# VHH binders against q9zpq3: the designs that were tried, part 41

Target 1, 317 residues: q9zpq3
Amino acid sequence: MVTLIVATTADPASINPAAALLAMPGWTAGPILPPDIKSFSNKQTRVIQHDRSIVKEDDLDLRWEEATGEVVDEVIFLSRHTAVSNRPALTVHPIGVLHLKDGESPPQGGKPGWAALPSTRIGPWFRLLKKMAEAHGLVPEFEITLEATHHGPITNKPTMFLEIGSTEEYWKRQDAAQVMALLMWEGLGLGGSEEVGKWKSETGKRKVLLGIGGGHYAPRHMDIALKDDIWVGHLLSGYSLPMEDPTQTKTTPGENYIGGNWRQSIKAAFEATKASFPGGEILAHLDHKSFKGWQKKAITEFLAEESINVGKPNDFT
Key: E = the ipSAE of ESMFold2; O = the ipSAE of ESMFold2 at other seeds; V2 = 0.75 times the mean of E and O plus 0.25 times the DockQ between their complexes.

## First folded at step 22 (VHH; framework vhh_surovatamig_d1)

Design v5 (at its last look DockQ between E and O 0.96; V2 from the best seeds 0.79)
Fold by ESMFold2 at other seeds, look of step 22:
Structure v5 (fold): chain B 317 residues (1-317), chain A 123 residues (1-123)
Amino acid sequence: as target 1 above (317 residues)
Amino acid sequence: EVQLVESGGGLVQPGGSLRLSCAASGFTFSNYEMSWVRQAPGKGLEWVAVIYTGGQETDYVDSVKGRFTISRDNAKKSLYLQMNSLRAEDTAVYYCARMTEDWDYGYYGMDVRGQGTLVTVSS
């Protein structure tokens, strides 16, 4: 089974970390992914470099398997981060497009109401990245942060994005690219050390964060993700939880009358998280301050209906 | 400071055409995906079209497919929307937007900033 690392040739925040990784020992020419996309191999890791928009390249995992016969275990995308603030950042996040209803076209890739299988490495690699960025003098200049679940492409295997942001000056930073390459080198065990963040079956001891609420950079969930031994699944910001204000609707339905995509969003994110962490203990962590009382009540009741356990900060041991 | 200035709106009969323009400044235009969004009278924002940084990949909301064409000129830092076969339902203020991954801002990462340009389709 292989790990597929995907870089975009025109994006310095993508191609530069890939190039830094490929400059390390052990790479050889790998199979060719149609049409004419070259790859590089090192142990169980495959790097490809493509020239299309990364959010539009659906099913690269399945396409790799079809072209090569190798089963893909996970996909890691290298990308730039763009932000209104233009602040420098190194980020890690799962993907999905949970706010759109069936039939709507997704302008940022993916498909409506879908959450990818989250990489099990998101939590452990976020913590390792923070440590590495500090050791290499990138903090406090760069913020080291998770991002809430958003955008595509469509994938079928556990997926995460690793990003450098947030302007061209920082996308091109060679020291940031080197830190991302070291993260991948150590995290995948390519230098011979034990890899980081691979999930092993263990009953009842492995807690997995499912983030509910908050803003794009997941401020309350970041406190949880920094704890030792905490795994991270999907992180649903408020934009992934559209809820219709009951004072603005004239319909008086029975139970569970709060409209919007929020129920489907939580269920899709929970199911994808569960699938990535067999035997894991998934705990929904609510950013309470991001919700009005009627929203919190509806979400809490839905979680109970679905038998999704809620975790307070101290429940994440 | 990021600035986006829309132009080219006006009054047009059903079946007519208009070409909208957006002049961008304060950022490296070629580095960003760009979108058009619109707001019909009394309604919320609706995404219309997106064009990716390479300029060859585009997407559209279903109601405008085959009628609208988004394009960009990176050298002029300009975004365009060619609108053909216009219908009354296309009446809206049209905004251009820079795409970002910071979805706390704008319309799911579509950073709407200008006053827009009004398109009125009326018989």
Scores: ipSAE 0.680, ipTM 0.862, lowest interface PAE 1.5, mean pLDDT 90
Fold by ESMFold2, look of step 22:
Structure v5 (fold): chain B 317 residues (1-317), chain A 123 residues (1-123)
Amino acid sequence: as target 1 above (317 residues)
Amino acid sequence: EVQLVESGGGLVQPGGSLRLSCAASGFTFSNYEMSWVRQAPGKGLEWVAVIYTGGQETDYVDSVKGRFTISRDNAKKSLYLQMNSLRAEDTAVYYCARMTEDWDYGYYGMDVRGQGTLVTVSS
């Protein structure tokens, strides 16, 4: 298994955790990738540092393979988090741009209607991050949270983002950078301990959360993600589920008049989650409070039609 | 506290040009990706262009590629949109937006705050 960690040089929330990780034992210089991307190696982990926008540099996994002959098995991006609230946060999330239709341009990277393969480490590393942040005195100052699936870049292997937010003061926090570096060090087993969050299709608890509904920080799905041994796939906020209100549009008898991208979004997120968790039991967990009755009915019927199992909180035990 | 003030709109003939400006305050301008978003009469918001924090990377909606150029001046905390070869379908109120990852707000994280500037393209 080869893990590619991506940092960008102009972002303190990216380069500082990378630098903290590289200060730990075992790193050697790796190849320089086109055009001038520095790399470093430690066991099966590769760190690259580039100076372009993190969401627009597509296919870094394939570009590594082309340049080195080495197959990448997963990608981890280190980035700042920005929010209107400016509240301090440490976050973990999958990526995708499910709301865009074919032919639309993606201002935040990715490609229309696409969900990346989610990293299998999202759930386990979220829980580990919460414990580490608490142990290192970052809580309650920093909120430790998941984010719903959003933005690019395009990747071809299981992917997640690790972020420090939400303003320059907090992006530059060295204690937060150190905690992110410790997360990667322990999570990847670089110090010799067992790594965290690797999927093994024939062992252990196999339940995988597919979040449907809610806001950007996945409030109702967080209860599930904090349970022991739960795996986390895609988390579709309301913005990834565009549904056209049938009471505001014309309808024709016998037609499915609930317009919008919501079916395609659910299908793409489910298929990407399924691909990342072979043999896993994927359970769609609905944030019921975020849906009107007609939306809930339509989504529930679609899930049944697609044979996507619904899970209530107690089903995740 | 975040303020974005658009200017430079007006009436122009098809094929003409305009340059829009956006004055930003209340945040560290250079730390944020910025975008232009427009709203044609009777329609929803449409993203037009984005410029990333270094000012070198940009992207555009397909309908304006080759005709519009987004730029920024971080020292002046200003965002610009040079619009050339204008068409009737470019008629809209144009807003600048600060981009954040909290997509609960604005138009998929494009935080529209100002009154906008009206661009009318008409013979």
Scores: ipSAE 0.779, ipTM 0.904, lowest interface PAE 1.1, mean pLDDT 92
ESMFold2 (binder alone), look of step 22: mean pLDDT 82; pTM 0.831

Design v6 (at its last read DockQ between E and O 0.95; V2 from the best seeds 0.83)
Fold by ESMFold2, last read:
Structure v6 (fold): chain B 317 residues (1-317), chain A 123 residues (1-123)
Amino acid sequence: as target 1 above (317 residues)
Amino acid sequence: EVQLVESGGGLVQPGGSLRLSCAASGFTFSNYEMSWVRQAPGKGLEWVAVIYTGGKETDYVDSVKGRFTISRDNAKKSLYLQMNSLRAEDTAVYYCARMTEDWDHGYYGMDVRGQGTLVTVSS
């Protein structure tokens, strides 16, 4: 099993955590990937560093395999986080571009209507990150949070982003970079301890959160993700669920005719989540306050049509 | 606090050229990806082009590829859009946008704040 960690050289929130990880024992130089991407190896882990925008370098998992003969099994991206609020944050999230229709061009990478396979580590590493950030004095200064599914690049294997935000002062924070490196070190078991967040379909709790609705930081779904042993798949914010208001400018026969690509978004996110969690019990958790009545009715009917089970908070215990 | 001021719009004939400018203030310009978005009469917003922080990576909506060039000058805190081979379909109000990852804000993370600048392509 091979884990590919991707850093970019111009982003301090990316290269600094990577450098902190590479300063730990056991790293050796690896091959150079085309066009000129340095790599490093330690046990099952490969780190690459490139100098382009993190969302534009597609298919790095397949490109690793083509260059080395070695199959990548998961991808972890290290990146800065930006936000209108400028508030400090450490974040974990899956990727995808669910709001765009076929033929539209994605300004933030990825491809239209696509959800990457979510990393199985999103939930467990979010909880571990929260504990580590607390232990290292980063809380309450940094918010420790999930983000809803968004942006690229295109990947073919289970993927997540780890981010430090949200301004240059905080991107450069070495204590935050060290916590991210420790998260990867412990989470991947590089120091000899048991790794965290590997899916084992035959053992343990198998409930998987599929988040439906809410804002970018997924507050209602985060309450679920903090529960013991919950796995996290995709988290679809309202922006990933475009729904056309049936009361605007045209006659519609009812909520079953509600336009927008919200159905395709839910289905893509569900199928990607299912693929990452074979044998898992996927439960769609709705942020009810984020929906108008007609939206909630349409979504719940569609979930039933697709045989996607709805989970209330207590169903995740 | 964030201010984006677009300029350079006007009336131009089909096949003509025009250069749009955006003056940015209230944030560290060089740290953010920047975009142009446009709104044609009676239509919604459409992303046009993005330029990444280093200024060398760009991307465009298909309809403008080969005709439009986005650029930035970090020292002047300015974003530009060179529009060549203009068509009637390019008629729109053009907005400058700062990119952030909290997509609850703006147009999927494209933070449109200015009044825009009108480009009219007509004989």
Scores: ipSAE 0.796, ipTM 0.912, lowest interface PAE 1.0, mean pLDDT 92
Fold by ESMFold2 at other seeds, look of step 22:
Structure v6 (fold): chain B 317 residues (1-317), chain A 123 residues (1-123)
Amino acid sequence: as target 1 above (317 residues)
Amino acid sequence: EVQLVESGGGLVQPGGSLRLSCAASGFTFSNYEMSWVRQAPGKGLEWVAVIYTGGKETDYVDSVKGRFTISRDNAKKSLYLQMNSLRAEDTAVYYCARMTEDWDHGYYGMDVRGQGTLVTVSS
């Protein structure tokens, strides 16, 4: 079983961390996958390099398996981060396109209403990244943060994105690229140390964060993710929870139906999180400030209906 | 100072064609995926088409596939939408949008900033 690391050759925030990782000991050239995807191998890790848009390259895990016979265990994408604020950042996040309904076309890849299996490494690697960035003098210039679940491509195995943002000047930063490479080197145990963030089904109940609400950078959920030994699944920003305002529709007294795709979004994110963390205790954490009273009531009732436990910050131990 | 200026709209008969343009400034145009987004009268925003950096990869909402073509000229910092076989339901204000990954902004990361250009398809 292998770990597949994906780099996009035209993206300096992608290819530069990959190059820094490949400069470390133990790499050998691997096969060329159609069309012209270079690969490199080190132990159970495979780095591939492609020249297309990262969100358009679907099913790279299955394509690796078809080309090589090797089963892929997880996928890690290296990418630039773009933001309206242009603030420098190093980020970690799961992927999915939860706001779109069946039949809608996804401009940022993925498929409508879908949440990828989240990598189990998201929480532990976010904390490791923060420590490494601090040790290498990147803080406070770079914000070290999670991002809420968004965009594609389509994957079939546990997935995360590692990103450098948020402008060309920062995408090209070699010190940031080196920190991302060290994160992967230590996190995957390539130098001989114990890897970080592997989930074992036999470990018993561990707490897994399912974030509900908040903005793109998940500020209230980040407080929980910084705690030791906390695992992170999907993080649903408000944009992944479309809810129709009942005051803008005709309703009868006593009706409690709230339209929008928010139920399906929560369910998809919960099921994908559950699948990535067998035996884990999934706790939904609500960013209460991001919801009006009617939204919070509807979400809380739905979570209870689906037997999805809610956790307060102190429940994450 | 990101600016996006749309032009090329107008009145056209069903079955006709129009070419929309978007002039971009205040950012490195070639570094960003770009989209067209439209708003029909009384409706919300609807994504229409995206073109990725490099200009070769595109995607479209199903209702316009085969009729609309998005393109870009990175040297001119310009985005285009060729609209053929126009239908009444294509009537809308069309906006170009810079795509960013912090989806708190715009329409799911499609950062609409211009005044748009009105396309009216009517007999």
Scores: ipSAE 0.791, ipTM 0.906, lowest interface PAE 1.1, mean pLDDT 92
ESMFold2, look of step 22: ipSAE 0.748; ipTM 0.887
ESMFold2 (binder alone), look of step 22: mean pLDDT 82; pTM 0.837
ESMFold2, fold request of step 23: ipSAE 0.783, 0.782, 0.779; ipTM 0.904, 0.906, 0.904
ESMFold2 (binder alone), fold request of step 23: mean pLDDT 82, 83, 82; pTM 0.836, 0.837, 0.838
ESMFold2 at other seeds, fold request of step 23: ipSAE 0.791, 0.779, 0.783; ipTM 0.906, 0.902, 0.903
ESMFold2, last read: ipSAE 0.761, 0.788; ipTM 0.893, 0.906
ESMFold2 (binder alone), last read: mean pLDDT 81, 82, 82; pTM 0.834, 0.836, 0.836
ESMFold2 at other seeds, last read: ipSAE 0.778, 0.780, 0.742; ipTM 0.904, 0.907, 0.890

